# VH-VL binders against Stress-response A/B barrel domain-containing protein DABB1 (DABB1): the designs that were tried, part 2

Target 1, 210 residues: Stress-response A/B barrel domain-containing protein DABB1 (DABB1), of Arabidopsis thaliana (Mouse-ear cress) (q9syd8)
Amino acid sequence: MSSIVEHVVLFKLNDDDVDSGKINSMVNGINELVNLDQVLHLYCGSIHRLITTTASDFTHVLHSRYRSKEDLNAYAIHPDHVRVVKESESIREDIMAVDWIAEQAPEALAPPLGSIGKITLLKLKENVMEEAKLEIMEVMKEKFEGIDQITVGENFSPGRSKDFSIGSISYFRDLGEIEAVDDQMKLQNDKIRDYVDDTIVVEFNVPSSS
Short names: E, the ipSAE of ESMFold2; O, the ipSAE of OpenDDE; V2, 0.75 times the mean of E and O plus 0.25 times the DockQ between their complexes.

## First folded at step 1 (VH-VL)

Design c3 (framework fv_recibokibart; at its last look DockQ between E and O 0.03; V2 from the best seeds 0.00; counts 0 for: pae E 10.7 > 2, placed apart)
Fold by ESMFold2, look of step 6:
Structure c3 (fold): chain C 210 residues (1-210), chain A 121 residues (1-121), chain B 108 residues (1-108)
Amino acid sequence: as target 1 above (210 residues)
Amino acid sequence: QVQLVQSGAEVKKPGASVKVSCKASGYTFTSYYMHWAKQAPGQGLEWIGEINPSGGSTNYNQKFQGRVTMTRDTSISTAYMELSRLRSDDTAVYYCARSDILTGYEAFDIWGQGTLVTVSS
Amino acid sequence: QIVLTQSPGTLSLSPGERATLSCRASQSVSSSYLHWYQQKPGQAPRLWIYGASSRATGIPDRFSGSGSGTDFTLTISRLEPEDFATYYCQQYGSSPWTFGQGTKLEIK
């Protein structure tokens, strides 16, 4: 059981020339970065569902995992990553990143093929103390029967989090499993509601093997 | 009981301002967005804007931008909407309504009773 | 801005009949962000259907909602006298949050 670093990026991508293929090139280029030695897991794809009242209309999501903050930094400055970032500048209208340490890595670092990823990001009210942040994260870590894996943590990423300070990611085998925990998730939300100023919820599909 | 209770009817002259209040009870005021909507007599609903009572941030319909100001007083669980430079087509019932930040579907589940504002020349 | 166009503007029917109310969006809206409200004269609107198809608490099962993308429908399988009212659809997919212009369901 070791800790890992979770890295989540939300992109608002817009390509005015729909025939250019720039969005697909960016997504494919990012997904090829899974082969870097520093990367334990990486997936980039379209957002299937975005639930928020205050965020940009994000279109794509990246979730990746690293053994340490040092490995995340090495990924960030890697020439192949820098090239993808430079080549995709023209289509990125907005970006948001949240990073956290998961104290206990999931048994499987790569989620099941064909699963549904669910990311929840919290912006906390100004008066929330550190003790309350720990309580919030303990509540969010609660693993219901339908959840395959979950990690939760406090964001350490400077400058790109838009003041969202707590992140979580869960994987489910399908949409039916998400719906099966809806009532439990509403109870979880009631426990933390008084601390929360805003949320972003992202759902995305992990591809099945061809 | 979860309730939104609005201030009473107002009669105003063109060019004046009106400030409508909406007092919340039975729930945590700062955990739900407060919205305002306009309904002219015999017409449909039009969203004016919203306020997050926790931080006071607002988001206004462009149609009302520059004439509307939304505020709140968390000590008395009350939201306010002020509409300035009134004109005859501002005659309407104004509603407050809340939405649940954490359910993700943002329906307006609780509405105030409405406040009739009449702008008469 | 997403424009919601409801049709018909007025629907005249008798108790016992089936009613079908349409809401068309000018661009795609996630069904999770499409809602329906009922309003009677002199009263505030009331949440009726949320997420395109889920009935709010206490709403009779003769009401059903469906649709996705740009086309949404509210169906009343067998009209009761209390169902004659104006119905509005609403979207929360993109700010500004907008309502349709309403369908008035009148007794024939």
Scores: ipSAE 0.007, ipTM 0.527, lowest interface PAE 10.7, mean pLDDT 86
Fold by OpenDDE, look of step 6:
Structure c3 (fold): chain C 210 residues (1-210), chain A 121 residues (1-121), chain B 108 residues (1-108)
Amino acid sequence: as target 1 above (210 residues)
Amino acid sequence: QVQLVQSGAEVKKPGASVKVSCKASGYTFTSYYMHWAKQAPGQGLEWIGEINPSGGSTNYNQKFQGRVTMTRDTSISTAYMELSRLRSDDTAVYYCARSDILTGYEAFDIWGQGTLVTVSS
Amino acid sequence: QIVLTQSPGTLSLSPGERATLSCRASQSVSSSYLHWYQQKPGQAPRLWIYGASSRATGIPDRFSGSGSGTDFTLTISRLEPEDFATYYCQQYGSSPWTFGQGTKLEIK
């Protein structure tokens, strides 16, 4: 299949100062953006698990897919998207975004219902050569048992990625499958450890029904 | 109950156009692709084309390219297929069917009951 | 386009017998995108097997699907009277989406 653009946004909402109703309304508003013509897939929800060393305590995650960078740009400037961004500004404390091209689109544009999404963002050391970056991404592309889909790519939006340069997203059927590959993931991390300055890992639940 | 209900049978003359409707109920209309298939009398199934959930993108079988137009009205959960410049070999039962992109398997899991279109002089 | 060829065209069997239906693709198709449908006269097709080997909701366990690459099979372990119908394979791997010509399973 043709290439696809992955768009990942992590943001922190002030849950302490804003009522849950307002947050839910905002999240629902974001999820309505899936109806835009240029959007192939979009989901926004709360982060279930966050693993990071230096990054902010993000509370929510957005994952969306586009056919091209052009479509992503059109999405970004679309009035509905702009409105949602503006509305969330008052309660948003922090935000980052990572965009990459997956050379091969996943078999399903949308993740399976009830699945678990896992996002991995890597901040590399400054002296990492391009050849090493390619090797890192190849290591990350390894599809373990239980992974429904996985994409990996280099970030092409450095202005808002907080120096994170490599992104990946995978979807698992359930938590058990994630746990089953823990040792393999550890080995994978060990292989690239010398090149990595910081890592963000996010897990979130995809609803069981649309 | 999840279902697709199509419009009634049509009789058309050669050169005319026909527009078949497919109304969805029991599920989120904007979460599925809508497909159309043709089945001539006593023949197999032929895929005509698809329209994405938002209605902003279509993909047609080259065989029907230039004669088929697919649209959808989200406000009433209805999809449409229009076939123009009708000829006798367009006589067939036409089906709408949804495909789910959320399951990881893009199968046609729900079908309409079919619409017979007869093209005769 | 990917051409799906089903064999045999017609299969005549009796209730209680085993049925094996073949679907061959002109190009490799991912198992996730190979599906089977059942159709009875005067009715719309119904999803039967999806992803080459998964039974759709309500489909009896006497039905099974298998295969990969270019060769796929639908098997009915023990035919029941209600199983006599036309079965179509379909690929959703590469546009245009295509169907096999169908296998008519008729009562002997």
Scores: ipSAE 0.011, ipTM 0.550, lowest interface PAE 9.6, mean pLDDT 92
Fold by ESMFold2-Fast, scan of step 1:
Structure c3 (fold): chain C 210 residues (1-210), chain A 121 residues (1-121), chain B 108 residues (1-108)
Amino acid sequence: as target 1 above (210 residues)
Amino acid sequence: QVQLVQSGAEVKKPGASVKVSCKASGYTFTSYYMHWAKQAPGQGLEWIGEINPSGGSTNYNQKFQGRVTMTRDTSISTAYMELSRLRSDDTAVYYCARSDILTGYEAFDIWGQGTLVTVSS
Amino acid sequence: QIVLTQSPGTLSLSPGERATLSCRASQSVSSSYLHWYQQKPGQAPRLWIYGASSRATGIPDRFSGSGSGTDFTLTISRLEPEDFATYYCQQYGSSPWTFGQGTKLEIK
């Protein structure tokens, strides 16, 4: 199985504006980027559930996949992407991004329609050693019954991640499957808790049809 | 229409502090990172650090850590860089420049005109 | 930190000649993390080439960028008088972001 690059962006969009059409235009514009040759998968939508100890109140999420860092970079500088970014700048209050390499690509690069995505971002305590980071990622890679796919990796995007250095994305067939693994996830979190300074957890719904 | 306008030249004594401003116009201030760079007379460019104007989070080059502080005022779309305990080798032109925060890969596409800081006894 | 070494430090050429400017990184840099800036005396730097090979808006097609890994090149196919300036490469792939020391292109 070949490796892939995972790209996650969290947005805080301005909801003070009466014109909700700007948010819809941004989301639709981003989702059209799935048609670019460099993109293996891309979805942008609203956050269903946000768990964080930070003050940031993120509203929307982007998850996309690429064959290589070069393809991610080609996407980033692509005129169609740059245009969507410029057209949406007035509604963007805050943004963060985390990128990692998934050593083993999921069997299906596009997550199942109607599935639930769950993103976990970790900010580690100062002086956590490389060996401990590898241990944390091994713990997080465990695929319990009910998880359709999971990837975990260390962030390679400098200065854009608000010091969050480990990212993970899982897809579940439905909300019932997420609930079924809650106890296992709590035990997993307990194993890494002493290394973690802060956590962001995001859940979002993948549409059942376009 | 997009512009970054910096404050005027400063002359300081060794040990003093200097605070340089960078006023943004023509774009949404909180949607782009603001960077600061140093250029000593006749020398190349050196990155000092960055600030996310939205949340105020900063990342500094370790060479300047402990002497540099970056802040912003979103009500007037202005970023600030304060450099303390000035030395003669801090004599330089200081530039602000923006980069896109959406992907983290955008170049420094808009630059301020620069602020000359002279440190002399 | 990634050190960018530009060579030569100074290039003395005449209008009409071809210029080749080198930027070498101390470790591998993805091509899209490498950018080039032009700076004239008394002016701020201006973005010239981004992502190793893409010309910024308004930059003449006589300028081209190439390279990958640790070796990057800026080429000017036929020098015009306005091209004489200092050129800096920059990497944006690993913090702290760094610039090369610059190549000064001067009239012979």
Scores: ipSAE 0.000, ipTM 0.474, lowest interface PAE 14.3, mean pLDDT 86
ESMFold2 (binder alone), look of step 6: mean pLDDT 93; pTM 0.952

Design c4 (framework fv_recibokibart; at its last look DockQ between E and O 0.44; V2 from the best seeds 0.00; counts 0 for: pae E 8.5 > 2)
Fold by OpenDDE, look of step 6:
Structure c4 (fold): chain C 210 residues (1-210), chain A 122 residues (1-122), chain B 108 residues (1-108)
Amino acid sequence: as target 1 above (210 residues)
Amino acid sequence: QVQLVQSGAEVKKPGASVKVSCKASGYTFTGYYMHWAKQAPGQGLEWIGEINPNSGGTNYNQKFQGRVTMTRDTSISTAYMELSRLRSDDTAVYYCARDEGYYESSGWFDPWGQGTLVTVSS
Amino acid sequence: QIVLTQSPGTLSLSPGERATLSCRASQSVSSSYLHWYQQKPGQAPRLWIYGASSRATGIPDRFSGSGSGTDFTLTISRLEPEDFATYYCQQYGSSPLTFGQGTKLEIK
């Protein structure tokens, strides 16, 4: 299949001071955006696990897929999306977004129900050469056994990415599969460690039912 | 209600500097880029630059490069634009405006501040 | 930079008439990054149309935006007295952000 655009957004919502009902309303509103023609896949939910060195404590994650940058842009300005953004601006404390092109779309545009999504964002050190970036992404593209799907790419939306320049998303059937590749992932990280200034890893659960 | 309130009118001499403030309220200040625009008397709008309130990162119109400095104070949700080495053609109303982009700079402005008149005269 | 040229510079019409305002870009601009503002004398600009064709909140349906590529249009189907103002198009598909020079819609 042709290339697709990956869109990842991390939100920090004030869970302590904000009505849970309002948060749920926001999340539901966002998830309803999956019905837009421009959207191939969309899910928004709570972050299950967040690993980061310096980044904010994000609480929610959105992952969506598009056929093109044009569709992503159309989505961004769609009245329904704008409405949801407007409704949520009072409860959102922080936000970042990373977008990249997956050269090859996964076989399944929607992740399996009940699966676990894993997002990795890399902030590279200064003066990392383009050749090195390519190597980093090649390393990250390694598909381990147990990974249902994985995409890696360079961020093309630097304005809201907080200097994170490389993104990847993978889906696992269950936690066991994640654990099974833990050592391999560590080795992978070691290969690129010298180039990385900061890392964000997010894990989230995909609902078992739509 | 989302509002941007700018500082009052300024009168400056050529060669001086002016710093205009823009206080935001009704939304998370760091969640949106802030833009500044210039409008000379009877003229159209000109983009000066933008600031990311989170990082403090800025992008300036090359025309103003070297004379403009955009900053922010997140503790009081206020953005600042300083223009140095003022000249007569800097006389204009200056606007701050919020970029409505949710996860990316969308490039449309809503709302706008009420504007600040800066007059440069000898 | 992308230059936006608006035409006409001044448009004189009467209430009840149809108004067509043009914004031409020197380079192709994604419709997602083409916007329109209304400004009245002594006031700040106000978002009017975003993404080439979406009306901002509170904007009457007599206003419509259309276009793609290099040619964009703001149309007012039936002018009301309050519609007489200056309209600016604006793009941020490419840096630097730029505005058109504006079209002044005045009462005939």
Scores: ipSAE 0.186, ipTM 0.729, lowest interface PAE 2.7, mean pLDDT 92
Fold by ESMFold2-Fast, scan of step 1:
Structure c4 (fold): chain C 210 residues (1-210), chain A 122 residues (1-122), chain B 108 residues (1-108)
Amino acid sequence: as target 1 above (210 residues)
Amino acid sequence: QVQLVQSGAEVKKPGASVKVSCKASGYTFTGYYMHWAKQAPGQGLEWIGEINPNSGGTNYNQKFQGRVTMTRDTSISTAYMELSRLRSDDTAVYYCARDEGYYESSGWFDPWGQGTLVTVSS
Amino acid sequence: QIVLTQSPGTLSLSPGERATLSCRASQSVSSSYLHWYQQKPGQAPRLWIYGASSRATGIPDRFSGSGSGTDFTLTISRLEPEDFATYYCQQYGSSPLTFGQGTKLEIK
């Protein structure tokens, strides 16, 4: 595929009745949506690591992929998706979503089993020009040794993004690969530091079994 | 019953500030973004901005940036919009609205508050 | 910003007739992000159609939404007296969020 739509959602889930199974029901219900015709890839699960300059305390992440914005639309309004949303209303304390177009789709739309996903969301300073945003995204697109796949783009869904306007998702074979690029990531962050007000970085595990 | 109830009508002079409240009931206040919109007499709707009631984080339409401040008080499930340095063209009904579709990217406004008329006159 | 232009500005019809309301965007809008609201005089707007084509809870089946890209339509197959109101389209896909100027559906 030439381009795809990336969809990232971060949730703060809370259930006062831990034995109700509502969190597991929501996560399982969302993961079943991978079988919808509109969905190229979808995974929902617990956040393994959250690193942020904000007071965010998100617990769960959803990453999904679509051929087009129209397919994302069809997913969003699908009765099966709407049902999961309605049934989980009581446990969703906070949410944000960032969507972007990846002009260069990864060769494998489903990330490798057992890989580690890393999402980076950037909130830019006021008055950052469109030209500077393109330069920031080019810096973010750097594919270091150890990155299986990476996409970066500007958010096109402003209403739920908490003003975060740049999104990125990378997949690594394992946690050791992420650790191996720490120095390179630090240098990358230094290049864009003067443009960024806030950052959210999320790491999560892709299950080993399909 | 999911409901948003706004404060009463206000009359202000140019240069003053106004603070409108929106009290939520019948749902988890911190679970949904709250939006504010303006409707001038005989005109359509204009989006002012949004607040996350859980974090207090806000996003404003740049047209109102620098004059609008959105806050909330979670202990009483109430959101506030303060508009400063009022002009005659700020005369309007101001609405709060819940972002029902806050899950995923596609949001829609339901319910809406009943509206608060703010009149700015010299 | 995305400008939404609704047409006609005013539509005068009788009960029993079909109404077709148009919303045209200055640039492409995903149908996920296009919504319709109904507003009666002295009242707050009410969600009517979301995601271009899905009826909100309680909305009669005589209402339907359609469209994609830059052209969206709200259709009322057979007008009832209670349907006379102003209808606004809205886009949620690009900041700032914007509404159309409204189509006023009036009797006779």
Scores: ipSAE 0.015, ipTM 0.551, lowest interface PAE 6.4, mean pLDDT 87
Fold by ESMFold2, look of step 6:
Structure c4 (fold): chain C 210 residues (1-210), chain A 122 residues (1-122), chain B 108 residues (1-108)
Amino acid sequence: as target 1 above (210 residues)
Amino acid sequence: QVQLVQSGAEVKKPGASVKVSCKASGYTFTGYYMHWAKQAPGQGLEWIGEINPNSGGTNYNQKFQGRVTMTRDTSISTAYMELSRLRSDDTAVYYCARDEGYYESSGWFDPWGQGTLVTVSS
Amino acid sequence: QIVLTQSPGTLSLSPGERATLSCRASQSVSSSYLHWYQQKPGQAPRLWIYGASSRATGIPDRFSGSGSGTDFTLTISRLEPEDFATYYCQQYGSSPLTFGQGTKLEIK
């Protein structure tokens, strides 16, 4: 029906002056960008749990949604966004971004308050063919009880993806719902394991209040 | 402090090669495309090409295709541009510049390196 | 490829005067991808205006950019001595990336 663009950014933030408030200032400044005309949804916050063996120790996550690639680009070059990026350059030790098109937008573009977001990023083995990529994404799209919404897609922005080429985001009612599907997720991962060189899994909390 | 520092001036003979370095500091090197531009004496700016520092992927202006090679070393946050089979009209200042675009190469350049003068004497 | 044609090539003015610099594209360019740089002799270019109309950090209010489609303008409302330099427009709405030839703004 209608599609959207998913935008996920992982940050490794480090402020040597623990009293400076620079990390909070960046996070708040990014979250204020939700008010830009181009942005359908935007949230930036601390990573609750990170599972990775080779990537940087990312500390913060941004998830945002756009009507189109053109709107994502307009957001990226918007003066308010550029100001936040410039003001926070000194505390960003590492960054990666993965973008994909979700074929069907979720009914609620903003996830439920108090939910848990889970992002999974895959780096595929070099010889994985297009047909296999489609099969991998079909496996990842499976919606279990407890998942409020999920989107999956192939990354179209390789410049900052560190060769991670498939991304997904799902939202759960709470942490207990993630634990409840743990066995199903292990089975899902086993189905695709032979295609995958590396995985990043990020869990983060959606605030319970505005 | 975000900056790009380029290697020093070089004098070359026709037919030689030159390799210019551009060391980045104060930001995440692999998060931004790096571009190179040429400015011949008294002339305007001409784009040579770009490199994705994360993947090493490149896109060159066709005018320089076949003579230019862009590489990088992510462990020292350094980009390189090599120009081979030098001609007298390659005498120019060569700049590296960071593409502030966060995604595809779609942005403007900030900052620029200080420039590297390459002189090809005949 | 998109050719950016700047006019005039050289503009001789005195401090206090208004300057108007033109950049015309051979085909339409989204204003989001049209940018301006200032360059003084012996120095690297500096970002001045991005997205056709947004001033870079620290650029004075006397500089303004406007335009869309194929016609873009940089205006300096009241010239200061430090404004005399060469100005370049640049696009990357389409590969290859191109610069205009420059407009040299010189003191009369």
Scores: ipSAE 0.012, ipTM 0.580, lowest interface PAE 8.5, mean pLDDT 87
ESMFold2 (binder alone), look of step 6: mean pLDDT 95; pTM 0.960

Design c5 (framework fv_recibokibart)
Fold by ESMFold2-Fast, scan of step 1:
Parts: sequence; structure tokens; C-alpha cells
Structure c5 (fold): chain C 210 residues (1-210), chain A 124 residues (1-124), chain B 108 residues (1-108)
Amino acid sequence: as target 1 above (210 residues)
Amino acid sequence: QVQLVQSGAEVKKPGASVKVSCKASGYTFTSYYMHWAKQAPGQGLEWIGEINPSGGSTNYNQKFQGRVTMTRDTSISTAYMELSRLRSDDTAVYYCARGTYEYTVGDYTYMDVWGQGTLVTVSS
Amino acid sequence: QIVLTQSPGTLSLSPGERATLSCRASQSVSSSYLHWYQQKPGQAPRLWIYGASSRATGIPDRFSGSGSGTDFTLTISRLEPEDFATYYCQQYGSSPYTFGQGTKLEIK
């Protein structure tokens, strides 16, 4: 498989005690969608760490993978998916989504159990040229020691992205691996800082059991 | 190349029915919704309804409810819109259009590819 | 039903001039659900701007969209001959989905 489509959704869910059953139903309902033929990988769960200055205080994340945009669209209009979306409408206070094409698919489409996922979303300054966007993405694609996999791309679904136009997802064996690359990531951020208007960083835990 | 090709012009008498076809090519037919819109001569666009080609579920504009029926045949990647009990004010160009559906929205976002249109004339 | 009112109905301008087209909704519409289409005589509509401000593939940067709530605008910074057409705004916020009556941009 040469390329895949990455789909990331961030949710701000009402976690009032009265709505906890609905949150569990939504998360479980979404995770069952991994069994659809169009889906290569799908996981929905709580956010462990969120770094943002302007975005909502997001509580949950969805990361899924598809062979093509056609498969993502088939998933989106699937009756089982539509049902979960409609049933969860009342608990969704805010939401955003970013989709990109990973030109090189990771060797393993399902991230390792017990790993840490890290999502970085960039909102670029006005008038950033296409050449500069390519440079930004090349900087972000660097695979440091401890990174199990990484993909980066330009968002092709701007309707719900809150103007965030570049997405990245990486998986680390554990939290210590993320901490080990912190200085290298700060240097990467410095290289692109002049092009970036805002950043969202999300970390989440992949469960140790299926 | 993604294309929607519609059936040819029709002339009908008041009270008759018309069935317009829209043949899709260049993409997976069941991965996108199909919309239908009306444009009377010299006037703007009016949304008639939509169909999910995967399951066959439909959603119609209440103005056309009871007179419009949308169907599809996945074996030939073709969508149909049938309008019954035709009136003179049904004279219009009818368009099919491919619609996107975004995961986080729960409804359709925009129509990106349009058919060439089918002129239906209701004579009086 | 949400009614979209476009103004002016007809806008007569010359190439090189700036065009500003307005679309007002009778009720608040999320910018994510407001779109603009271009239509030339005898042709089908073509998606031009989606989500109030995003240009569709291939649309020149002289076109920009803006707005939120009930007030939306399509701006053409410097008109080219091929830009003269009818522009329709559309909302997908609530069923039935509706279009404005159109603004016809014509050569002066």
C-alpha cells in the first residue's frame, strides 16, 4: 500500500455525570466501526494532554485510516456511522476534523497496543506559498528515534478544520520516548515558527488491550 | 474524470409523470450522495432532495414531498428522479449533483460535480 | 426554511474593477454550510467557494469569500472577462437546503 488517507477528529464532549452513559455509547459505537470494510484502522478515546491557546478544550479524539478518499466517504455515509453521529449530537459541544493523504503508508496500519499517539495540527499565516508548505511538511516528517510511525499532510477537508491546514500523527512506544525527543521537536518548531499562526497538540493513550 | 450524464429533454402534458436519469462515472457511485435541483426558466436554483446510493435512503424538500421519488441502480451507477402529477410550473431544467458528507457534521456539506441538466417542458 | 437574499440582483461592471456580492440569510447559518456557485448561461452550476471562505479546486485567488451568522460576501478583487456570470449562494445548515436568487454579474 503506497498511500493512505488519515482522518482525525477532535471532540469537546459534555462530561457532566448525567451524560456519561451517552459518552460511553458514542465512544463504543465509534470504535465498533473499525469492523467496516472501508476502515483500515480506527480508534476513539479520551485525550491525555492538550496544548492549545485558542481552540476548545477538547476531551476526545478519533483517528482512522482508509485506502482512499472514496473509502473515507463510504464510511462517512454508512448507516452505522450516521446513526452514531445523530445519537451523539446532544453531547457534542464542539468538534473539528482534519484529513490528509499520507503519501507513504506506515508499515503497520494499526499502531502498537499501549503506544502513545501524538497529533499536531498547524494553522498557517496568511499568504504562505505552496513551496513553503512543502518545506513545513518535510520538516514535520522527520522520524526521530523512538517514533514507531509518522505521517504528515495538507488538510483536504477545510469545512470543519477551524482553518488548521496541516496535520501530523505519530506514535511512540511510550511516554518516555516522547520526552526523549522533546528538544528535537522544539528545534523543528523553531524552523517553522515564522509560518505558523496557531498550533494544536494532542496526546492520547492507545489501550494496552484490544 | 468524474462525470454525471443526464437523460435528454422531455415534453410532457399536465398530469403526466417524468423520470430523469443521471449516470455517474469516474468515481465509486455508492460513496457519495446524489442531489437533485430544479431551475425554472430565467430563475434560480431550488433543491428537490437527495438519495444515499448505498442504502437507498432519501430526503425530500417538503415542497415536492408526495410528487417526487428518487431511486438508484447501483449495477449501472445511475440515479433517477421521478416527478408526478406535472404542472406548468414544473417546466424547468433539472440537475443532478454529487454531494459530500462529512463525518463530523451528520449532514451534507456541498455539491462538487453537476450533471449537464435535463430540460422538462410541461405543455399547456 | 432559511431564505437567502442576494444583493444586488444585477451588478454591471467593467473588467479590472472590484466586485462585492452579498448574501443575507433570514436565520443564522454556520459558515461551514454556506457555499457559492458560479453559473454561465446554458451551463450547469459549478462549485466556487465552500464553507464561506474556501476556494474550490482551480478557482483563482482574486476570488475570496467571507462572513458569518446571517451576512456573507463574495469578493472579486479585479474582474476578468471570464468572471461575468451569475453567482448563487447556498446554505446546507438546515433542510430544505436553499439557494439565493442569484446575482448576475454583467459587463457594463
Scores: ipSAE 0.016, ipTM 0.561, lowest interface PAE 6.6, mean pLDDT 87

Design c6 (framework fv_recibokibart)
Fold by ESMFold2-Fast, scan of step 1:
Structure c6 (fold): chain C 210 residues (1-210), chain A 121 residues (1-121), chain B 108 residues (1-108)
Amino acid sequence: as target 1 above (210 residues)
Amino acid sequence: QVQLVQSGAEVKKPGASVKVSCKASGYTFTDYYMHWAKQAPGQGLEWIGEINPSGGSTNYNQKFQGRVTMTRDTSISTAYMELSRLRSDDTAVYYCARDLSWELGEYFDYWGQGTLVTVSS
Amino acid sequence: QIVLTQSPGTLSLSPGERATLSCRASQSVSSSYLHWYQQKPGQAPRLWIYGASSRATGIPDRFSGSGSGTDFTLTISRLEPEDFATYYCQQYDTSPLTFGQGTKLEIK
C-alpha cells in the first residue's frame, strides 16, 4: 500500500590504524542523522561480508529509508549531512549509491536489532529488455521463510550507481537463517544469470542495541 | 586552497587528436570524481563524461563515446581528456570540474580555468 | 536525456530590480540533483546554488533557489552590478548530465 524510498551507499574507507579515529567519527556522524525529521531509518557500519564479481573492495555500508524522494532530497542537502561529507573526505577512497522505491513498505521500518542485513546490487547486460527487468525484480522479490523483510526495485539515481540498476535489501534474524535459504538463493540467481553482468552482495550486522 | 589548473590553448587540424590536462591541488585527488564539459563559442555547457581518479573507472556521454578517453596520473594529481577525430564543431573551451563524491552531494564545486581548442584547416 | 529549458534567454534589468530566472525540466528531477552556476565572460562557471535551494559558500543572501519536480527558479531579490552574468541550471539526476542553455542577465 504505502511505498518508501530505499537508499544504499557503499564506501571504501582507508581502514589503516592511523585513520581509525576518522572512520569512527564519520560512522558516528552519519548514524546521528537518524534523528533528522525526514529519516525513517538509518544505519551505517562496517561490512561483514562482501561477495562481488567486480574489483570493488567496499568496507562500510549505509542503509536508510524515507517516505518519499522529496524527503531523501531534504536529507541529502541537510547541513548536518553536508558537514559529515566534508569532514570525512580524506578517508573516502570510493563510494557508490543506489536508490529504489519499495512499492510495498515493510511492516517494521526499523529492521530488527541484532539482525543481519543483506544487500544485492545487479548490473544488467546492455541488451536486457524492460519486460525482462520486471521479471528479474519479480524473481528477486520472492520472500523465503527465513527472511524477516525484503524490498527490491530499479535504481532511480544513476549518477553514483556505477551502472548498477537493480537493488535489493533483506534482513534475517541471524546467520543461521541466511544459511537456511542458501539453496533457494542459488536457484534464484540461476534464474536471472543470463541477464546479469556484475553483482555486489553485502552482508552486515545490525547492532543489538542502538 | 583547491585549484584545478588546465593546460594551454591548442590549435588542431580536422582529424587530429587533442589531449587536455587538469592538475589538481589543495585536496586529496583520489577523493573526488573529475568531470569534463564542453562549451562551444557563445553556447552553453555540454557534459562529456567523468572519471573516478581512485580506480580509474570512466563514464562517457553517448554523444562522445568512441572519440573520448579520460585517464589520470595519481602520482602528479592530474586528469586527462583526449578527444580524437577532431571536427570543426569540436572548437570549444573544455573545462574540468571537481565533483563531491559522496552519496547525493553530486555537484561541481570547483572548475578549471578552461582550455580553448580550435579546430581549423 | 533530460532537457532543461531556461527562460528568458536574455533578461535586461537595472541594478536594484528583482530578477526571476526559470529552469524547466522535460521530466521530474530530484531537487538534490538540480544546481545553478554563474558564468562571467572569459571565466569558468562557478557553483552558485546546489540542491535547488542551498547557497554555495560566499554567495550573498539576495540569491535564493526554489522548486521541485519539473519547475525550478533562481531569484535575485535586488540586483547589484556584479550579478550581471549568465546563469546555467544543471541536472545530475539522470545520465547524461545536462545543462540548460543559460539565462543572460544584462544591464538595460
Scores: ipSAE 0.016, ipTM 0.540, lowest interface PAE 5.3, mean pLDDT 87

